# Designs tried in a protein design chat: VH-VL binders against 2-C-methyl-D-erythritol 4-phosphate cytidylyltransferase (ispD). Part 22

Target 1, 229 residues: 2-C-methyl-D-erythritol 4-phosphate cytidylyltransferase (ispD), of Wigglesworthia glossinidia brevipalpis (q8d223)
Amino acid sequence: MINHPEIIVIFPAAGIGKRMGYKYPKQYIKIKNKTILEHSISLFIDKIYVKKILIAINKKDYWFNKLSILKNKKINIVIGGKSRTESVISALKFVSKVDWVLVHDAVRPCLHKNDLNKLLKVINISPFGAILAAPIYDTVKKSYGNFISHTIKRNKLWRALTPQLFNLKILINCLKIITSKGEIITDESSALEKCGYKLNLVHGRSDNIKITYPEDLNFANFFINNIKE
Short names: E, the ipSAE of ESMFold2; O, the ipSAE of OpenDDE; V2, 0.75 times the mean of E and O plus 0.25 times the DockQ between their complexes.

## First folded at step 6 (VH-VL; framework fv_daclizumab)

Design t4 (from p17 with heavy chain Y50W; at its last look DockQ between E and O 0.70; V2 from the best seeds 0.00; counts 0 for: pae E 4.5 > 2)
Fold by ESMFold2, look of step 6:
Structure t4 (fold): chain C 229 residues (1-229), chain A 121 residues (1-121), chain B 106 residues (1-106)
Amino acid sequence: as target 1 above (229 residues)
Amino acid sequence: QVQLVQSGAEVKKPGSSVKVSCKASGGTFSDYAMHWVRQAPGQGLEWIGWIIPIFGTAEYNQKFKDKATITADESTNTAYMELSSLRSEDTAVYYCAREGYESSGYLFDYWGQGTLVTVSS
Amino acid sequence: DIQMTQSPSTLSASVGDRVTITCSASSSISDMHWYQQKPGKAPKLLIYAASSLESGVPARFSGSGSGTEFTLTISSLQPDDFATYYCQQYNSYPYTFGQGTKVEVK
């Protein structure tokens, strides 16, 4: 290898986040004087292997342009779509001349450096990619209406986290295939799975939470104190 | 805060090899690039190559591709540079330097103290 | 390879003088740094990205320039400033340094 790996990071951030009860998208809620979005990006900004950071925002986003992080030359905005998948596809149109892409949730502000490093080491052993994931500890139930259908055996089940690492060409091809079939996916790794690619599972920390509900803000505030070491 | 401590001076005979170490303390090691730069007596600075420990592969100035081997050991936070087939022209002070990123670009923000390698009969 | 040429090679100056060192690149660059080196010591970064002062560097140091021509200026030379100064392109591999400019006591 003549050059170090160059990586582009994509943040799908076009969602509105109405569940938080605020008048603006949840990624712009502040914790310790920085937005959740800024916290989620911050670990990637100073990495020499990160060539570019693409942030897919809502076409009616009036908040992003006020962030000081926009002044960093690695930061690029694109207009996202109605879904996470459309937002990632929009960002991928601006990606070239790299072999690897990371996709990271705009509302996961608690990522530890060691987890990112473990994920990136997969580049040395896989041509396809990997995701961070954490084990499921609670019993999992399948529902039938408002009733329990049955218990799902949780052995070998994992919560999918981000970032997720992908071979660029494979990701583009798989997203094209799933789009042509009209399929709905919740993360980018499932697109590669549906195309038959075997992705690595990297054990990440459980405190890499996705901020979804108001109570998650308290957890994020606590966990952020334990990250910046 | 961040310190790079290099191994001590070496006196070597032509044809032998030397391995210089650079131990990082007071900061992170694995995801920063470690560079090697040499300076012959009374001469300027010359870039040799670099490694990012988590990726495990090094990049080299073409001039040094067959002369230098750069490695890293994450368990000890130590980068290494081995010089082979030493000649008198390889007499120099060898520095390690850590690469950082500021909002305006990449830079060498911390340097080791240097390791003098003297090659003579 | 991008070649960096400094001028002058040696400069004699007195405390209080305004000192200007130039660095010329063989092709256009945007990523250029200045270092100070005292005898027996490692180089010390002074200015990065042509004009940005590194933390702890006195305000008497400044950098300017773009394209192929860059300058380092010391507005009022102090006793601590007698040293050798190097420019470095950080634009493309291999990273190259200028040959150095020695600033010595007149």
Scores: ipSAE 0.304, ipTM 0.732, lowest interface PAE 4.5, mean pLDDT 88
Fold by OpenDDE, look of step 6:
Structure t4 (fold): chain C 229 residues (1-229), chain A 121 residues (1-121), chain B 106 residues (1-106)
Amino acid sequence: as target 1 above (229 residues)
Amino acid sequence: QVQLVQSGAEVKKPGSSVKVSCKASGGTFSDYAMHWVRQAPGQGLEWIGWIIPIFGTAEYNQKFKDKATITADESTNTAYMELSSLRSEDTAVYYCAREGYESSGYLFDYWGQGTLVTVSS
Amino acid sequence: DIQMTQSPSTLSASVGDRVTITCSASSSISDMHWYQQKPGKAPKLLIYAASSLESGVPARFSGSGSGTEFTLTISSLQPDDFATYYCQQYNSYPYTFGQGTKVEVK
């Protein structure tokens, strides 16, 4: 009998990343001869507790099929939706019988294993889940047009990172409810919040960056090539 | 490279207990499963159990459920196996082995050098 | 438990010989590994997933098989290959090994 937790990892990867200015989605930009997506997947693929990896891609994605990572038995491709949330929902239709799910950005390749481990330890103390988050050190301003409206106190403010850990059943049910109400969420944790579930915050490193703009590639390259666990 | 270094040979009396250690270096520890395997003199290999340190719960071969206790200390990257109520039949070389993953599946990719436990009156 | 049975238990061969070791599982398995062990040393992985060669292992080693029957082959036995070989199923707990095949000098 297997008694350790089993986890499915979901990568919503149906976005095209127009902000990068490339002819192909940003998740397929290469760093050290591997795509960003492959780097992200590699964070999880060898873990004994990872049962399956679901990657939700765009129906017009003609780049994924060229990746060597497809040969891995844990990798499963699904067709994503028009939004990140829809992509996650699409992926959830193909989940195995497991208790936990990790949702991770396809373009967040710099996750440290220690942070992942801290996140996973929440399984022992919460039936709902947790997210990695980083504190905000910069002064936060609320804008009105191009002007400052006011300053938001940054104490107890956190930037949500990924991966995010959820009880699978709870996530599925919450997303169904939220979707049926026509509510828009920014991440899956927001769905659980709306459903009234208390999620844990786990402190994550600030170098767990999300590749969004071209300048982020410089950081990603540095972290991937020069920083070791 | 990953290395697993086990504690030294032990000579024990029947009825006593022994705790063998396995320290990992050169890689991560907490998120890899560590297995224990024994080999009696001139015999084959027997799987005892394993642990994933981050979860802290060990699993055992039923044959050894009352014999072995597997633990891990993440702060020192060390896995432990304690054998209780030692008998002459427990005389064996005990190995720790890390479970790795390749594109086609899981495997024991790194092994400790082994620890001989001798039980004699 | 899945029982693994190797054949033969002992094999005498000469350098240059083609050596074949078989392993039979009591039930169908998907993951089967082969190890080499020399006296006083820990087992060393040779083949994983029935037919995949571990990094650093000479190409003279190969594995084949599926279901319940598996084979390790050494195409041309070298002096360094005299050792005991074990098959292992990685299909289900508890993991189990074959009883071993000792390859010795003829």
Scores: ipSAE 0.653, ipTM 0.872, lowest interface PAE 0.9, mean pLDDT 93
ESMFold2 (binder alone), look of step 6: mean pLDDT 89; pTM 0.907

Design t5 (from p14 with heavy chain S100G E108L; at its last look DockQ between E and O 0.85; V2 from the best seeds 0.00; counts 0 for: pae E 4.3 > 2)
Fold by OpenDDE, look of step 6:
Parts: structure tokens; C-alpha cells; sequence
Structure t5 (fold): chain C 229 residues (1-229), chain A 122 residues (1-122), chain B 106 residues (1-106)
């Protein structure tokens, strides 16, 4: 019997988040009595098509054991690597036989369901995958030191967001290739680009923010507390 | 709260087709699985198939693969099931049921339609 | 396919009786649900995940079991409990139901 697409979700969460100024990783900061990580995970945990959730944490992470969300059967913890990419690769080793994988930042708790649905619809039209992305509204400057070098034209420029959707086999293969070459990437979509695959770009909401700085918590709190799906 | 409302009872001749609808309200539609279940008079429950609207492709019980066609319209939050080449044996109450997920216990049918009686008679 | 065998098919009982319905799966399963159905109505979820009581369901209903053997118990049968009960496995597609147990007045 043929089943609908099954998806595994990977959370690289091995980063420390030094930019936040907290004594513990930013993914464990609480909003409405739940950690940011738990909020992010909750976006996927109840989805009928999500088979498994893999969270790649730091080997010195002693906070994850306190999460109530760990009681869910879909959630599995793995030890991440020294980089985001290594963490994703580590997680991929524990992936069961599925066709598709979502990679989502642990600190993006404000994903809108409609955006996720739009992303997933790409499964019907692409064998490779897609990413959520938002247009850049601000003027983009290239710098040298503390000075402006030049202005970059904004047309057709996008900020890459997560989640990112990939064919599992293709992702594994591409990551293997790029790592063997010693190349460093900032997201997994870059790996597929380097391998020559064309990924779809799906327009995502700008309030799908990545919590990086303390001021981002204000936005996250607002969205989580006041915006209903 | 979520409600599933099905279309009304149908009386059909053998060899004809019927299309039953199931409209969801009060919740999301596209990312849930909508299932169809049959119950012949005085008989038990039989699972027919399901669809996840965002994917658009339905899966079927092999028993009904040539009998039922399940579709969905996301714009109207409505799932459909069409039965073809109707026979007297197809006389039954047909239910739609949404499959949800409980954090602790897992998957379950959390909401049911009221059922649609399809009667096939000459 | 996982076959669900429910027993008995019919059960005659009186108000106040302890009633037990069994469901046997052809293979080991992790998720068993129980439904109550009254004439002209859709099935109503009673027990999910073998032993969890659905919200609003009276405490006289309980479920137990694991692997291939599961049971639904009504500790003290009430007038409102005369109905047909079904077990269902959510372990794998195709989803399958027991043939049902009709609980009727003795």
C-alpha cells in the first residue's frame, strides 16, 4: 500500500548562542512557559505527515533533559557536531527510510502554518525540494571595514528562511560531497546548489524570524502571544 | 470547534455514480488527513481511504481502489468521495473522519461527519 | 493487513453488570482505539491508545491491553451504554476495525 509522503524534521540545536548574552543556549529561553526549542518543535510534532523529529544537541547540553516535549514518541535526540552542517549530518545518520526531510532552525518558533503548507506543496512539483524565503525590503549595502563599499540591487534578492525541504537521498549525497571537499555552507540548500540541483523558492512571511539577538525575543513574544494561526 | 458536515442521502440506480462531500469548518483542513469509512446496513466499519489535501493524492484500501475516488478542495475545505459503477452492495452509510494527533497518545480520528446514506436500488 | 477479531459479537447484559469486550489483532500493534456507536449516529471515540479515556466519557469505561490482546470494560452498565462497540487499530494502513460487539438488554 502506497502511503502519503513521510517527512522527517531535523533541528540543528548544538549552537551556544553567545550573541544573546545568556548563561544557557538561547533555544532554552522560555516564552509562555515553553522553551523556544519546544515552540519550534511544536510546529511540526502534530503534523500527520511528520514521522520523526531529530534534534541535534551539543554533547555538553544539560538542559534538554528538562523539556517536557521529550515525552513525545516522535522526538529523538542526537549528538550534534561542531557546526550546523555537522549537526545536520549527524542527525541524518539516524533517519529512517523516508523520501523527504525538513531542516528547521531550533530558534524559529514563529513559522506560520500556511507557509509550511506552501513549502510542502513543492513535493508535488519538484523531486529536489524548496526553501522558504522572504524578500529583502531594506537597501542592501556591501561594506569594507566600517565603510560602505556599494549598494547591492535588491531585485530578486531573498533571505533564506527555514524550514527547508529536501529529498533525503539528494541531501545526504550533496552534503557528503561538499564536506569531502572541505567546503563550508551556511544552510543545506547551499549544498544542493553546489551539486547543481535547482531548488524552488517559496515566499514566506517576514515574521518567521530567527531569534539571534535579545531584541528578537520581543518580536517572538509578540507573535507567539498575540498572533493566532 | 471543528465540525464535519456531509452531503445528504442519495438514491442511485445500479451502474450510476455518486459523489459525497464532507465540509470541514472551525479548523484547518489542508494539513490534516481526511478519511472515508463505509458501513453497510447492519454491518461493521470499513476503511476506504484517505487524502491529505496539501498533497492532493489519495490512498485507498485495495478493496475500494476501483470503486472510490477521493479528492479535496482546499478553497472550500471540502473533501469528496466518488463511488462509481454502483451496485446494491454499495448501499451503506459513508462517513468522513478527520485524523488528528494527540501529543501523548498519537493518531486518532478526532472528528466525524454525520454520515451519508447511499442507497443503490433498481 | 492487520485483522481485528472482536468478541463477543453480541452481549446481553443488565444494568449494573460488568461488561468486558475483547479485541484480538493478527499482529502486534501499539495503538488501539474503542468506539461506541448508536443507531443512526457516527461512531464516538471512547478509549484511545488502548487505555486513555476520551474527554467526556464516563469513568466506568476503561481500556487495557497490549501487543495483540485488548479489552474494553464497562464496570457498571448503564442504560445509556446499550450500543455497538468497535475496536480499531491505528498501527498501520489500511486501518481496520473489529466486527463490532452489540451490547443489548438482557
Amino acid sequence: as target 1 above (229 residues)
Amino acid sequence: QVQLVQSGAEVKKPGSSVKVSCKASGGTFSDYAMHWVRQAPGQGLEWIGYIIPIFGTAEYNQKFKDKATITADESTNTAYMELSSLRSEDTAVYYCAREGYDFTSGYLFDYWGQGTLVTVSS
Amino acid sequence: DIQMTQSPSTLSASVGDRVTITCSASSSISDMHWYQQKPGKAPKLLIYAASSLESGVPARFSGSGSGTEFTLTISSLQPDDFATYYCQQYNSYPYTFGQGTKVEVK
Scores: ipSAE 0.792, ipTM 0.906, lowest interface PAE 0.7, mean pLDDT 93
Fold by ESMFold2, look of step 6:
Structure t5 (fold): chain C 229 residues (1-229), chain A 122 residues (1-122), chain B 106 residues (1-106)
Amino acid sequence: as target 1 above (229 residues)
Amino acid sequence: QVQLVQSGAEVKKPGSSVKVSCKASGGTFSDYAMHWVRQAPGQGLEWIGYIIPIFGTAEYNQKFKDKATITADESTNTAYMELSSLRSEDTAVYYCAREGYDFTSGYLFDYWGQGTLVTVSS
Amino acid sequence: DIQMTQSPSTLSASVGDRVTITCSASSSISDMHWYQQKPGKAPKLLIYAASSLESGVPARFSGSGSGTEFTLTISSLQPDDFATYYCQQYNSYPYTFGQGTKVEVK
């Protein structure tokens, strides 16, 4: 029988992250009685095309085991590494029998289903993958120490968001190449770029925020109320 | 409050085609699987196939792959099934059903349309 | 393909009877549902995941079994329970149904 695409979703969640001023990793801060991590996962759990969800946690993570989401059979835990890249590679070791993977930040709890749907439609037009992205609104400055060096033109510039969609075999190969060269990357899409693959940009919503600072919690609280099923 | 409303009954001649619609309201359409199931008079249920609208590709029971064509229109939240080369044995009630996932129950048909009777008669 | 075989095909019963319907799978499965269908209506989910009662379904309905053998039981048949019952596997595509069991008035 011809199957629909089956997708595995990877959440790199092994970071410690002290910028929020809390005693524990920021993905475990609660909004509306659920952790930021749980909010970030929740859109994917009930998707008929999601086969598994792999969450890469810190070796010394003492908080994940307390989450009710552990009862869900789609949820699988892997031990992440020192970096985002190492955490994604660790999760990829447990991925099989799918052609496509999504990588999503553990601290983006405000994703809308329409953005996810737009991203996934790229499967029909690209053998490689795509990312959600939003345009840059503010003037961008390059610094020299504590001084302005110059203004960078923002036309045709995009903020990279997640989820990011990748062909599984291509992602694995590119990450292997990048790590063998000792290169540091900030997102998985850059690994494919460095290997010469063209990825699609999919225009996503600006309220798909990454929780980074304390004030982001108030924005996330508001945006979560307005997510539509 | 998801509702699936199907098009009305059809009477068709052998050799012709029919297109049955299934409009979804009160819920999401694009990322659920819409299935088609038939029930001949006095008979049981038989699975035909499904589509997940965002992927655009329908999947079929092999018995029906040359008989049925399943499509979806996201702009109207409507799934369609076209039956070709109709024969008297294709007389049945045709149901659409939405397949969802719930982590306690797994995969299940959570909502059904009211059914569309297709009668194939000379 | 996994075939689902129900027995009996028809069953005559009286109000108050204990009714048992069986469903056999051609190979071991972990996932199956039971549906009730009344004349002129679409099927209605009764029991999911072999043994779990759908919300709003009376407690007189129960499901059991695993592997290849599954049972739907109505502990004390009521007038509203005269209907046709179907089992369905969702272990793999194509999804398949049992042929149905009609429970009718004796």
Scores: ipSAE 0.324, ipTM 0.742, lowest interface PAE 4.3, mean pLDDT 88
ESMFold2 (binder alone), look of step 6: mean pLDDT 89; pTM 0.901

Design t6 (from p17 with light chain I29V D31Y A49D; at its last look DockQ between E and O 0.48; V2 from the best seeds 0.00; counts 0 for: pae E 3.8 > 2)
Fold by OpenDDE, look of step 6:
Structure t6 (fold): chain C 229 residues (1-229), chain A 121 residues (1-121), chain B 106 residues (1-106)
Amino acid sequence: as target 1 above (229 residues)
Amino acid sequence: QVQLVQSGAEVKKPGSSVKVSCKASGGTFSDYAMHWVRQAPGQGLEWIGYIIPIFGTAEYNQKFKDKATITADESTNTAYMELSSLRSEDTAVYYCAREGYESSGYLFDYWGQGTLVTVSS
Amino acid sequence: DIQMTQSPSTLSASVGDRVTITCSASSSVSYMHWYQQKPGKAPKLLIYDASSLESGVPARFSGSGSGTEFTLTISSLQPDDFATYYCQQYNSYPYTFGQGTKVEVK
């Protein structure tokens, strides 16, 4: 029996990434002979406190089974849903008895160790969880059509990043509630927020980028090759 | 590559305390568990306890719960074990060992060189 | 606690001999490891997860077993193999070791 905190990591990876223009999902684009997904997984796979990694993939995903990471016993594949939330929910059905869960984007391979450590330390001060977040440095505009509506005050605004850390039971319960109400959320932290739970914000580096567009690959390549710890 | 370097041999009087250090280099520190194992002269190996530096909480073998205190300093990649109320029976070589994970399971992948603690009047 | 019992405690053998060491666990274990220790040195991992050979370890070493019975085998004993061997379970805390098997020159 392990008495220290145990963590499961969930990767919702059922999206096809149409914005990239590739014939295969963006998570399978290679950087330094490893797929983006493998880079993301490698951030967690060797951690002593990570008990299991659940990867929610599309039922039509025929690329994952070719990855070498499948040999690792921590890796488990599940079939995702039609949305990110559904994919996370699908993964949660296969969770072991653990206290905490990390949800991380499959296409966010540039996470720094120090940021992850800061996030995990929240376990000692919060029973609910936390998210990595970065401050917004650019002026934020609200639009209507192709026009500027107004400028949003930038102070105290943060961009939500991943990973996000949650108490497992609370996450499960909140997602059930939100789903039953038919509410749509953009990330899992929003579910806890709607349920009335106070989550911590942990400052994360801005180079923890989410690969969304082709130009992001240039940044990812640079960070992985030159900056990543 | 990863190396664990322990502090030097200690000679202590009964009733005193000793603190042994284990410094990790060449790898990450907070991502793994650091274990302590002792070996009395001519005897086998006994597991004392461990710490995961990132969480800062140590777990102990019940046999050593009142004997050993395990701590870690992430800033220096150093784990510590303090032994209190030393007795002659505490004379042993003490090892630190890092617990890691490979594709198939957990194991002690690196060991310190050991620290001899001698307790004598 | 899971008790680990090795057999024999001492084994006298000659170079070239086939050597078998047994480790019995008081309850079923999923993770069993074997170590070699020489005087004045830290234990060295030989076999992990009952049968996986650690990198750099000669192929003459092998492990087998499951549940409560495990074995370490040296197919042909070499001069460098005279040492004390320990089994260890990683199944649950507290981690426990066998009492050791000293392989000495006959």
Scores: ipSAE 0.821, ipTM 0.913, lowest interface PAE 0.6, mean pLDDT 93
Fold by ESMFold2, look of step 6:
Structure t6 (fold): chain C 229 residues (1-229), chain A 121 residues (1-121), chain B 106 residues (1-106)
Amino acid sequence: as target 1 above (229 residues)
Amino acid sequence: QVQLVQSGAEVKKPGSSVKVSCKASGGTFSDYAMHWVRQAPGQGLEWIGYIIPIFGTAEYNQKFKDKATITADESTNTAYMELSSLRSEDTAVYYCAREGYESSGYLFDYWGQGTLVTVSS
Amino acid sequence: DIQMTQSPSTLSASVGDRVTITCSASSSVSYMHWYQQKPGKAPKLLIYDASSLESGVPARFSGSGSGTEFTLTISSLQPDDFATYYCQQYNSYPYTFGQGTKVEVK
């Protein structure tokens, strides 16, 4: 009966982010009366093509149950693992009856609608998926201990962002293969790459920042004020 | 603040077709469902279908599947509905309505002003 | 298809009256809404999810019910409230409306 894609969104949110120096995990820090996690989810919650939102939380998460977003029937909690990859795999166990999955960082609260829309249009042209990415503008150096080894040629290099869009069955299979080989990955797209799948790059905005350090909160506060719905 | 502006009234002969437009402003167009609802003179409201512009796919009430064709143009933020093989019983006001989301459910929170289509021999 | 049946079809009332409109669904509905429509105007959302007031709707409007039986109440009818009211299910395709209840001057 449904002709349009149906999508499940996964938020790996099991990390504690001690680099921020806060009592909470960083995704629960508030900006403009909402947690960073809630800001990161908000763009997806009211989309008819989003069937489910799976949030992988820490086993000892004491903060999620206080959020009003828990009342939303699209929101489902999953206990995450020790790594981002394990958290995504845990969430995938609860995914069925869709062809597409988005994986989005719990601490990227500044995503613009137009970037998400550009990413989702890849469904019409690719059976595999795509990621949001931005060009690298700064000179890139490889280190040797505390010294510069050399400059990396940066043309055609991209900074990987999220959301990342994947064919569900392919993502599941690639993550199983990569974990069985004991390989370490930094994002889910690299699992598909290592399995030989071609993923599209979708040019995203540089202000889609990942909140990592305390100073990023000021940038996020500014960018959230300027997000166009 | 979403605003939906529809094309003007149409008078058509039986057997012809008509294309009604609905231009959105003041909000996002591409990722929300745009619905079409009709109201025949002196009668209630009937849901026709919707489109999600970024996917380009439309969903239809089975009653209208062979009557209506719903499309969208993201470059102009405009949804369209074409009615084919018009008959006198197709005389109605046709509304576009934007899907809203409240309290874990969907609803129609913004409506166009309506387009009267009159089919007269 | 889920059929939505409103009662009454027409209701004559005076300013100040308490007005009650009922809507019955042919099967259980989780998402049910009420709309107001004045002549020559598009419908306007009044009540969503059976009982929640849309922003800007006067407090004299209220909704209740669940499952298959729902009501819209106007506690003290005002001149601006003479209109036609529709219930609508957003539960499953096709989305359907009740046939309408016209509230008119007695």
Scores: ipSAE 0.374, ipTM 0.752, lowest interface PAE 3.8, mean pLDDT 88
ESMFold2 (binder alone), look of step 6: mean pLDDT 89; pTM 0.910

